# VHH binders against Tryptophan synthase alpha chain (trpA): the designs that were tried, part 32

Target 1, 293 residues: Tryptophan synthase alpha chain (trpA), of Haloarcula marismortui (q5v140)
Amino acid sequence: MGLERAFADEPAFVPYLAAGDPNYEASLEYVEALARGGADVIELGLPFSEPIAEGKTIQNAIVRSLEAGMTPDRFFQFVEDLDVDVPLVCMTYYNLIYQYGEGDSESRSDSENASGETASQGPRPFVEKAAAVGIEGLVVPDLPGEEAGPLRTACDEFDLDLVFIVAPTTKGDRLERMLEQVSGYVYVQARLGVTGAREDVDDATEDSLARLSDWDVPKAVGFGIKTGAHAERIVSAGADGIIVGSALVDIVAEGHENGDSTDAVADRLEAKARELKEGALRGAAERPQPERT
Short names: E, the ipSAE of ESMFold2; O, the ipSAE of OpenDDE; V2, 0.75 times the mean of E and O plus 0.25 times the DockQ between their complexes.

## First folded at step 14 (VHH; framework vhh_7b2m_4)

Design f05 (from e05 with S56D H109Y; at its last look DockQ between E and O 0.78; V2 from the best seeds 0.65)
Fold by OpenDDE, look of step 14:
Structure f05 (fold): chain B 293 residues (1-293), chain A 120 residues (1-120)
Amino acid sequence: as target 1 above (293 residues)
Amino acid sequence: EVQLVESGGGLVQAGGSLRLSCAASGFTFSDAHVGWYRQAPGKQRVVVAVITSGGDTKYSRSVKGRFTISRDNAKNTVYLQMNSLKPEDTAVYYCARTYYGDYFTLYDYWGQGTQVTVSS
């Protein structure tokens, strides 16, 4: 059963961390702490070399990970070294996925196809390796739905889910094309209204979910959720799950800046995870139970 | 309908300059973040520069000090001034609208691209 299983019984909590931030060993502990805290799916960021488009907190996390020596190969080893019973999702940019296969072609010198063009094997080598180490899904934020064909094909071959991100502005044919290719769950981005007021969050969540109402796929909402109260509101509004990144990355960053022990940071992550999961569960309890006719 | 249309590409000698333009329509431009990407032959698209709705700019290491991204909200246009061009800058250049997620940048709309060729 794919990533959909994580959404079957209760709202799912999907945390994100950059793999290898601030170092390999600490990052393992942090991911495991999230699992202990109640994560249903864990999204692991594979850092890329030029994170110039990301927010400052995420940029710093990526930089720390890279400085600590994270690479695609080390990322796969990282996944194998994790001691968790929670499904893992890789988040990275398409360039890293596509380039991973180019490095292996030097070792497969034997199939000299006569035309010297090292036929880029596309995303398949990355997806194969991801599947082999136990990754169950991919999130690729810079891959348009229109160009996702090769990756979707590779994911199907190796039974990986392809999670798509739906922006608040994604509508019409573009939304349909994306949703036709999505598996596991859909990442629903909602803009927190400028006021952060409850009403704004609720309205934004409802509007975003309404656009997807005709699609039978779990809807996980990410809005910069930071507290259990936020999680509760989002789930109460109808979300099948919550996605949280920055709040957790900030905990790692703060620990690193303060020189806190790995255990202390892990404890904070676990506590935050618990808070967020409990918030999600409270939100589910607030939903009107369908009248058993 | 959201549209991004790139222009200003062409053939230039090494050390030369080009100015690319991206004309945007179909959305509130002033509220949008915009980025320039490029795709070299046989390579994937990579980020070159980004400009936020607030006017903050960021550059890839390879173009820092040589390229400048700017925007004119009155014209709904983003520019990429490219100076000291190198053969390695040869690519199709794309404009993209971006959204900041919680921990990632989403690129939801792309232009058709404009070819930049730098001859040695």
Scores: ipSAE 0.573, ipTM 0.782, lowest interface PAE 0.8, mean pLDDT 89
Fold by ESMFold2, look of step 14:
Structure f05 (fold): chain B 293 residues (1-293), chain A 120 residues (1-120)
Amino acid sequence: as target 1 above (293 residues)
Amino acid sequence: EVQLVESGGGLVQAGGSLRLSCAASGFTFSDAHVGWYRQAPGKQRVVVAVITSGGDTKYSRSVKGRFTISRDNAKNTVYLQMNSLKPEDTAVYYCARTYYGDYFTLYDYWGQGTQVTVSS
């Protein structure tokens, strides 16, 4: 049943952290703290080189992790080292996934095409490894649906879900292409930056959910949720779950900057996770009927 | 209808310069972040330079000091000035509209690309 099982009985809380921020050992404890706090799915960012397009908070998180030695192979070990009982999802960008299979163990002549160039094995090696270590899904923010065929095929082969992001600007054929490729859940970004900032969160969420009403995949909403009250309003408006990233990454960043102990930061992450999950539960209790059971 | 149209590509000798333009239409340009990306033969598309809605710029290490990104909100255009070009800069160059998500960058529109070929 895949990742949708996490949404079956109650609204899901889906936290994100950059894996290995600020270092490998602390990050394990932080992810485990989110699970103790009530996470139903955890999204782990696989840091990638040159995160220059990211906003400052996330860019800094990725840089801290990379400087502490995170690599794709260390990420897979990190997943194996986690002691959590909730599904894990890898978030990264497509070029890292596609190029992962360029191994040193193969000679150029073994992999060359007719022109003498080494052929990429595409996304399959990454997906195979992700499945082997227990990753249950992928989030790939830069992959349009019309280009997702190779990744969808690999994910189908290894039973990984492929989660896409839908925003107010995701329309027409693009929306249809993404929804044809999505599984597990869909990330709904109901609002963009300062443009549209004056829209009520309930209205923006309801509008986004209405656009997706013909699809039964769980709809998890994430647009800067920071408090239990935010979570409550979003779920009350009909969301199947909430996705929270920057608020948690900020806790890690602040603790690192202040020199706080790993245990102190983990306690704050657990407490914030509990606040968010409890908010989601309150929001669900405010609905007269669940939109998706 | 959202459109991003790149222009200014061509064939140039190593050490030379080119200026790329990306003309935007169909949206509020001043609210968007815009970036230049490139795809070399046999490679995936990678970031070159970005400029935020507020005008802050960032560059990949392979082009920093050689390329300059800029924007003109009155003309709805972003530019990439490419100096000291090298054969490894040969690629199709794309502009993209992006917005910050909570923990990612949303890439919601891409241009069609313009070819840059650096000989030598």
Scores: ipSAE 0.636, ipTM 0.823, lowest interface PAE 1.5, mean pLDDT 86
ESMFold2 (binder alone), look of step 14: mean pLDDT 84; pTM 0.852

Design f06 (from e05 with T98V H109Y; at its last look DockQ between E and O 0.69; V2 from the best seeds 0.00; counts 0 for: pae E 2.1 > 2)
Fold by ESMFold2, look of step 14:
Structure f06 (fold): chain B 293 residues (1-293), chain A 120 residues (1-120)
Amino acid sequence: as target 1 above (293 residues)
Amino acid sequence: EVQLVESGGGLVQAGGSLRLSCAASGFTFSDAHVGWYRQAPGKQRVVVAVITSGGSTKYSRSVKGRFTISRDNAKNTVYLQMNSLKPEDTAVYYCARVYYGDYFTLYDYWGQGTQVTVSS
């Protein structure tokens, strides 16, 4: 069962949250609120130590989750505890995936089995566990296509999709090698920079989609989408789906900083999710031609 | 094409210093964030330090206070000054161009690496 099914009939809405932000119990309710609001796939960020390379919004979300006790093993329990009927995707970095199978104490925070293993088994132990708890795909932003073979092999063994990120600078042989390894959908980042500007949104999106037109994998676009109007424009331009992260993480962060109840924050997340999904649906209704089946 | 070329590695005694350079070409360097990563024998790459296009810096706990990352936009170069080196700093050091995505860091391009070996 492939993640591409979420893109088959209508544009997919793919929200992201850092799992366990601001704490385990609230985060379960927030993810479930996104599903109620119309999510078709949910990307869960697996917090990792030392998020010093992340932008401020995401760094703060990861820190809140880690300070509330999130670990890779608690993340897998979190996935089992979710009551949603949509596919779940784990977003994390290859170092964490690879080190999950290592036997030294530095590679895992709770390290209950670290004393028995001495050599890395590569990414397979992580992928096996992810599949066992119901994760259907992985997004790994630091893994180049030419280095993806071991992860692709493990994902094939356990029937997980492997999603890659394509940016405007991803070209030529690099792009081809990445697309040889992708499955499920591709994350299209139509712009570069710390924060994207809106003035060329439709042009940048159309250019990115045109460059990928030779590959039929679903194309989900993600760059600073905050409103149903943004979602509408992007899908009208030809995207198969939208991916939204920081706008939702900001709702969680603001609610936590203000001391808002979990129910109030969940209601805002559900309402924002509904706005975004409805925008995507409007965009699909505006397309000049349907995609080839 | 995009290139990141590391240099300045070598053999050094514990307590010594090295300065690594990463020469960039094929893109607008002043718009990019750059990170230094290292890969010790038998381990995966881990972050050492990052510097934003605006000059803000962050360091891993293992190097904080000993290493300094800096950039010279006129030379399209990022540097890693490594002081008080320890044998555990032995690794291949990589320069990486990074961009912030909406909720992730995109590692668009990696350099080929330079070896640093710290002897006792």
Scores: ipSAE 0.542, ipTM 0.789, lowest interface PAE 2.1, mean pLDDT 86
Fold by OpenDDE, look of step 14:
Structure f06 (fold): chain B 293 residues (1-293), chain A 120 residues (1-120)
Amino acid sequence: as target 1 above (293 residues)
Amino acid sequence: EVQLVESGGGLVQAGGSLRLSCAASGFTFSDAHVGWYRQAPGKQRVVVAVITSGGSTKYSRSVKGRFTISRDNAKNTVYLQMNSLKPEDTAVYYCARVYYGDYFTLYDYWGQGTQVTVSS
């Protein structure tokens, strides 16, 4: 059973961390702390060399990971070294996925196809390795649905889920093309209203979920969730799960800046994870129970 | 319908300059973030520059100091001024609408691209 199993009984909590931030050993402890805190799926960021994102904290996390020596190969080792019983999802950009197989082709001298062009193996080598180390899904934010065919095929071959991100602006044929390829769950991005008021969050969540109502796939919502109360609102509005990144990355960043011990930061992450999961569960309890007709 | 149309590509000598344009339609341009990507032969698309709705800019390391992204909201157009071009800048250049997630960047709409070739 794929990643859908994480959504079957109760709302899922899906935390994100950059793998190897601020270093390999500390990052292992931090991921494990999230599992202890109640994570149902853990999204691990494979850092890329040139992140252009709005959030400085996320950029800094990626930089720290890279400076600490994180590579695709080290990432796979990282996954193998983790002691968790929670399904793992890799988040990275498509260029890293696609290029991973090009490095291995130098070692496989023997299949010199006659034309000397090392035929790019595409995403398959990365997906194969990911599956081998126990990764169950991929999130690739920069891959258009229209170009996802090769990756979808590779994921099917090795029984990985391909989680798609649906932006508030994603509509029409584009949305349909993404949803036709999605497996495991869909990452639903919602815009927090300018006021951050409860009503705005609820409306935004409901609107986002309404667009996906015809699709039988778990909907995990990410809004920059920071608190259990926020998680409660999102789940109460109908989300099957919550995705949290920046709030957790901020904890790691703050610990690093202050020179806090790994244990102290891990404890904070575990506590935050617990808060978020409990919030999600409260939200589920607030849903009108379908009248058992 | 959302449309992005790139223009301004061509052949240029090393050390030369080009200015690319991306004309946007089908959405409120002033509220949107826009980025430039490029795809070199046999390589995947990589980010070059991004400009926010507020006018903040970011650049990849390889183009920083040489390229400038800008926008004209009255014309619904984003520009990429490319100076001191190098052969390694040869690629198809794409513009994309950018959405910032919690901890990642999405590119939900792409143009068809414009070819830039820099000769040695």
Scores: ipSAE 0.566, ipTM 0.782, lowest interface PAE 0.9, mean pLDDT 90
ESMFold2 (binder alone), look of step 14: mean pLDDT 83; pTM 0.852

## First folded at step 16 (VHH; framework vhh_7b2m_4)

Design k01 (from c04 with Y107F Y109H; at its last look DockQ between E and O 0.67; V2 from the best seeds 0.00; counts 0 for: unsure alone 63.0 < 65)
Fold by ESMFold2, look of step 16:
Structure k01 (fold): chain B 293 residues (1-293), chain A 120 residues (1-120)
Amino acid sequence: as target 1 above (293 residues)
Amino acid sequence: EVQLVESGGGLVQAGGSLRLSCAASGSTFSDNHMGWYRQAPGKQRVVVAVITSGGDTKYSNSVKGRFTISRDNAKNTVYLQMNSLKPEDTAVYYCARTYYGDYFTLFDHWGQGTQVTVSS
């Protein structure tokens, strides 16, 4: 029942939104609109403090959510309040995962835990809670494969997938160590470049997918996708799915800045999701093998 | 084959200063961003300061006004000038080469870290 099932019958469309952007109630409607539009997996960003390393679009989304009151406990309630029937994935950074349980870890520690005897339970409390509310996977962009053991162990215990990001510079032993830890799908960023929407990723996508051809984990590509035509080209190049974040976050941001109604923004998100999913389906129809397992 | 090597750490009294360096090898700086992160005893890494490929800088609130990040692309080196050091700044300091992902920071490489200890 892992996240790979979402890639089995057709190319997957995997949208991202920052949970609680611009507020709790609107964000529920926006995520549900993406599901109506054809999402196969939804990645929810768990906002974290001091997002100074993020690009401006994502930085602003995280700030809007935090100012509207999002916290890790509210995020877990948000997941429980969603009315969708597709798998949910949490995207956040390792510091937040690790710190979630630190307030209550002082009584005892096992000398074999990843934190030694310094009173931390590590990532297990977060992973246990995530599983309990129905999250099926984690994306943790700052966690190198060499340091993923404690999180991998917790995810195995609670049946969560752990998704890693592969970039053009992810090679050799580093790539192999990362792929030994990955489950669910692998996030392929096929190109390293300047920030913002990129519309020319075809050749870089083919190169990245060729490097991964010996690994059977689903490959979802996520950079610079804004249109059904982009999705079509990426899937025709061999991707098992598409991941779209900033284009959708921009729709939320614009609606908020312009004072648009929640319904109007939700309709735009649903329409964009439909465009992207249909593009992915067209791309799959162009392959020599007409279905993606 | 990118490698990041930090240097300049050490023991310093509260109120003192240190300058950290991070030199990249195996590739030149290009469109990448650089950052300094720190890991205090018993904690996980947190952001300290970042500098974009274009030279824009941002700082965590805990160091704003005391620390300055800079880069020299000709030398493939990023620096962290740390002034008015406090015992709370005691940590292993790591540099990172990053890029923007579509909705996250892509951490391309981490350095090995340099210890900074600030005595009371």
Scores: ipSAE 0.766, ipTM 0.882, lowest interface PAE 1.0, mean pLDDT 87
Fold by OpenDDE, look of step 16:
Structure k01 (fold): chain B 293 residues (1-293), chain A 120 residues (1-120)
Amino acid sequence: as target 1 above (293 residues)
Amino acid sequence: EVQLVESGGGLVQAGGSLRLSCAASGSTFSDNHMGWYRQAPGKQRVVVAVITSGGDTKYSNSVKGRFTISRDNAKNTVYLQMNSLKPEDTAVYYCARTYYGDYFTLFDHWGQGTQVTVSS
């Protein structure tokens, strides 16, 4: 069963951390703490060398990870070193996925196809390695649905899910193209209402979920969720799960800046995870039970 | 439906300059982050520059110091001033609307692209 299983019984909590932030050993503990805290799926960020499109918090996390020596190979080792019983998802950019296979081609001298163009193996080598180390899905934020074919094919070959992100503005044919290729769950990005008012958040969430109502895929919502109360609201609005990144990354960042022990930061992450998961569960309880006709 | 239309591409000699424009349709331009991406032949699309709704700019290492992204909200237009162009800059350049997610960048909409060719 794919990542969908994580959404089957109750709302899923899907935390994100940058792998290797602030260092390899601490990051392992932090991910494991999230699992202990009730994570149902854990998204692990594979740092990209040029995170120019990321928010400051995430950028800093990525920079710390990179400075600490995170690489794709170390990332895969990191996954293997994790002691968690929670499905793992790799989040990274497509260029990194695509380039991963090009490095191995130097060692395979022999298949010089006649035209000297080292035929890029595409995303397949990355996906194969990801599968081998136990990753169950990919999130590739910069991959449009229209271009996702090769990655989708590779994911199918190695039984990985391909999570797509749906923006509030993603509609029509584009949305359909994405949803036709999605497996596991869909990341539903919603805008926090400008007013920060509860009503705005609810409406935005509802609207986003309504666009996806015809698709039989779990909808995990990410809206800068920071508290259990926020999680509750999102799930009460109909989300099948919550995705939380910045709030957790901030805990790591703060701990790092303050020189806190790994254990202290891990405890905070675990506590936050529990809070968020409990919030999600409360939200589910507030949903009107469909009248059993 | 939001449309992005790139313009300003063309053939230029190494060391030359081009200015790309991207006209965006819709009323929400000012609230969006915008970016320029490029795709060289046989390569994947890569981010070149991003400008936030607040006007903060970020650049890939390959174009830092040479390219400048800017925006005019009154015109719903984002620009890419490309100076000191190199043959390696040859690519189709795409304008994109982006959102910063909780922990990732989401590329929402892309234009059709404009060809930039830098000759040696």
Scores: ipSAE 0.387, ipTM 0.713, lowest interface PAE 1.7, mean pLDDT 88
ESMFold2 (binder alone), look of step 16: mean pLDDT 79; pTM 0.813

Design k02 (from c04 with R97A; at its last look DockQ between E and O 0.06; V2 from the best seeds 0.00; counts 0 for: pae O 2.2 > 2, placed apart)
Fold by ESMFold2, look of step 16:
Formats: C-alpha cells, structure tokens, sequence
Structure k02 (fold): chain B 293 residues (1-293), chain A 120 residues (1-120)
C-alpha cells in the first residue's frame, strides 16, 4: 500500500520544507525534526531555477537552497542521507522532472541512431531515480490531469504515487480527469488567495470535502494552516490530514536571518510539528460519531 | 468559469517585435496572478513573465530587458510585449491564471496557446 497507509489510523500531518534550505546539513536536521515531531508524510521541495512565479516566502526559500548548492543530483543524495522512518514525497515542477532524463542520457550518443527510436526519454529516468532513493510520491503543481499520462505510467512502473491539487475552481471534467490520475492522497486547497476569514476557511473546507466524497483517496487540506487550532478545525470539518508548508519555511527563514543555531531551529520545528499533529488528533476526536455498523 | 484566449502570435524576423494578448472571460480576472509561459518544439513549458494581481512583475533571465508583461483589469487582458526577438524565442506561448498556494503556485487555468515563430 502506498501513501494512503499514512492516513489509515489517524489524521495525517504532512509538512513541507524546501530541501537544502538554508543549506544541506541544516536541512537534514530540520526534516528529521519534523519526523520527531509527528510527521506522517514529509513533502520535500526540489529547488528549481527561476522561481519567479512563486510567492515571496517560497521564492526566498528556493533561492537560499540554490545558493547553498542544491541540484537534482544533490537532492537525491539528500534523500539518501535522511534518517527518517516516514514516507517522503518530492514536490517540483514538470520541466525539471522531464529534463533530468536528458542529462542522464547525454553520454550515450553513439548508440542513439540505431536504438534512438527505442531509447527512453521523458519523466522515466527521474521517477526511477526517485524510487531508488526511497521517494514514494510526487506532487507536480503545473501538470494538468489530461497531460499526466507519461508521468502516471512511469509512477506506476516504479510504484510511486501521484498527488494532485484540487481547488474550488477544479470542477466538472477537469476534476474527473484529475481524480482518475490521482493516487496516495489529494491536496485540497479549499480557498483561493492568501487572505480569508477563519470562518470562511472552515466552511470552504467542508464544501470541498463534500464535493470529493465520491472518491476514496485521502483528502489532505493545505493553505493557511499555522497552528494546532487551525489543524483541529480542518480535521474536525472532515479532512483526512493537514498539509503545512509556509509556516515551517518561515521558521527556517527566521532562524537563518537571526543566525540561530541549527539545534534551536530544529527544536522549534519539532515543537511546531507536535502542536500541529496534536491539533489534528483533537479534530478527529471531535467528529460526529458513526452510527450503526 | 475563466477562459483564456491568446492572440497576436505569428511569423516575425529576428530583431523584430510582437505583442501578445490574452483575453480572460470571467468575473475574477482582477484577483488572478497572470503569467506567460512558452513551450519550444520538443521541450516542456517554462515561465517567461509573471504579473501579480497587484501589478508587480517578474521575468525569466532569458527575456529580461526584451519582454514586458502588463495587464489591463478594465479589459480583462494581459499583454506580453516582445522586443528584440531571437530565433530561440520560437515557441507556443501560453497564458496562465494562477493563485499562490501554501508552498507552490496553483495553476488554475491555461490558455490554448499562440504560435510565435522567429525566422533568421
């Protein structure tokens, strides 16, 4: 069983960090701290060049990691160097996944003519390497469901899950095609935009989950979750898990700006992770009890 | 539901200029961040330029100083002014409507694309 197992017995806490932020060694300790704090799945951002479309917090995190030397090959080494016992998911954009195979095949130009028509290219080399180092799933935010076939095929071959993002505007045929491709869990972004009333987020979450009730993949809600109280409300509304990124990235960023020790930042990440996981657990305990079986 | 329709593509000589337009049909255009992306033959889509709902702009390194993104919220339109065009700019250009996710960009809608061909 793939990533769904992380959601089976209790609500899952799914933190995100940009791998290598602010540097390789500190980032290893930060990811491990999230695992100690109760992470059930960890999403690792594979930094990509020119993050100009990202919001400021994530753009700055990606830049710090790149300036410290992160590359796709170093990312795979980073995954191998991690000492965690929870599933790992890679979040990146499709161009990086696709182009990785071009670099791996560069040294085989002499056989390209005869076997070039049968030679593999596209996303498969990336997915094979990801599986080899222990990654169990991918999040690819810019890949529409109708274009996901090649990546879905590679993921099926190597037993990786593909996680898709569902927003209020994801409906009709778009939603159906996406959910036919999804595995592991679905990322539910219940609101659009960074500003929203707390009450609106709770109602939007319930509406989003109801809209997805015909599909049995776990529903993990992200966006705007910073505290155990937020996590509690989201899970109480029916979410199978919570996904938290920017709140954790902010802890890393502030520690780096202040010159805090790696241990101090790791302690804060562990404590925040514990707060979030405990909030999710409280939310599950508050759900209406099931009736007759 | 938002629909994005690109126009203004075509054949142009190296060194020339084109202006692309992307007309949005929907009541929420002013809330979107907008962007131009391109896909060269045999390659994947890459970002060219973005403009936030508040009007802030950013550009890929390959187009800085040559391309300008702008928006007219009254007309629900985003533009890409492309100057000093090079053969390497040959691609299908896509308009995208986006929002910020928590740690990623949410790609809400894509246009169908417009071909730009820059001949030597």
Amino acid sequence: as target 1 above (293 residues)
Amino acid sequence: EVQLVESGGGLVQAGGSLRLSCAASGSTFSDNHMGWYRQAPGKQRVVVAVITSGGDTKYSNSVKGRFTISRDNAKNTVYLQMNSLKPEDTAVYYCAATYYGDYFTLYDYWGQGTQVTVSS
Scores: ipSAE 0.679, ipTM 0.842, lowest interface PAE 1.3, mean pLDDT 87
Fold by OpenDDE, look of step 16:
Structure k02 (fold): chain B 293 residues (1-293), chain A 120 residues (1-120)
Amino acid sequence: as target 1 above (293 residues)
Amino acid sequence: EVQLVESGGGLVQAGGSLRLSCAASGSTFSDNHMGWYRQAPGKQRVVVAVITSGGDTKYSNSVKGRFTISRDNAKNTVYLQMNSLKPEDTAVYYCAATYYGDYFTLYDYWGQGTQVTVSS
């Protein structure tokens, strides 16, 4: 079982950090801190120069990572250097995945295969490398379900999960196509009510999850979770897991801005992770247990 | 960067009407929830009306039946039609956009606000 196993027994906590933010060494410690804090799956952002689907917080993290010299190759090294027992997921953009294989083709110029069409190897080289370094899944925010075929094929070849983000607006055929390609779990973006009231969060979560009720894939909900209380509400509303990015990235950002020690920031991340995981667990306890008939 | 620009505020007599507009720039407007908030002097900012990306509307009890929120996706604009205005409606009105597209984060963007003054 791939990433789905992380959701099997209890709600999963899925933190996100940009790899290499604010630097390589600190980032390693931060990821490891999340693992210690109770992460069930850790999503690592491979920074891309043109982040289209990122908020300001994550964008800034990506910029810091890039400035610190993060590259795909360094990212893979980063994964190898991590000391964690938690499944790792790479989050990056499709163009970066696709281009990864093209750089290697310049070195293989000597095998003139007779038909001059340098057959773009597609996403396969990236996926192969990701698998080799121990990545268990991919999140590609800008990849439509309709275009996910080559990546899905590559993921299948190397036993990676392909995690999809289901937006609140994703419906009908588009949703079906996405769900046909998804493995491991889905990111579920929920629409929050303007009041931020508990009921609104619950309703938004329920509504978002209801669209996916017919699909046997874990649903991890992410929409600005910042506290254990928030996590609790989301899980109590039926989420199989929580996805947290900005709240954690903010800790990194603040530490960086303040010149805090790596250890201090790591401690904060670990504490926050614990808070979030505990919240998720509380939420699960609040679910009416199906009467064991 | 998403920018929200409010317009249409001003001075109006009690019982009068105003139409606020909020023009959004920089993103897929259609995928965002939009809302109007207001802040009266010495009070907290409170929600007035919200319209979802799907077109569902919600109103505060204080404005229900008097205010109407609407959106024009083609113009990337959200509107607040305010009828039967009361002095208690006097506030700075803020447009807000909620974005859910940032991977798994929620972001709120705010306009600078527009003053609405209702005279007795």
Scores: ipSAE 0.180, ipTM 0.576, lowest interface PAE 2.2, mean pLDDT 87
ESMFold2 (binder alone), look of step 16: mean pLDDT 82; pTM 0.842

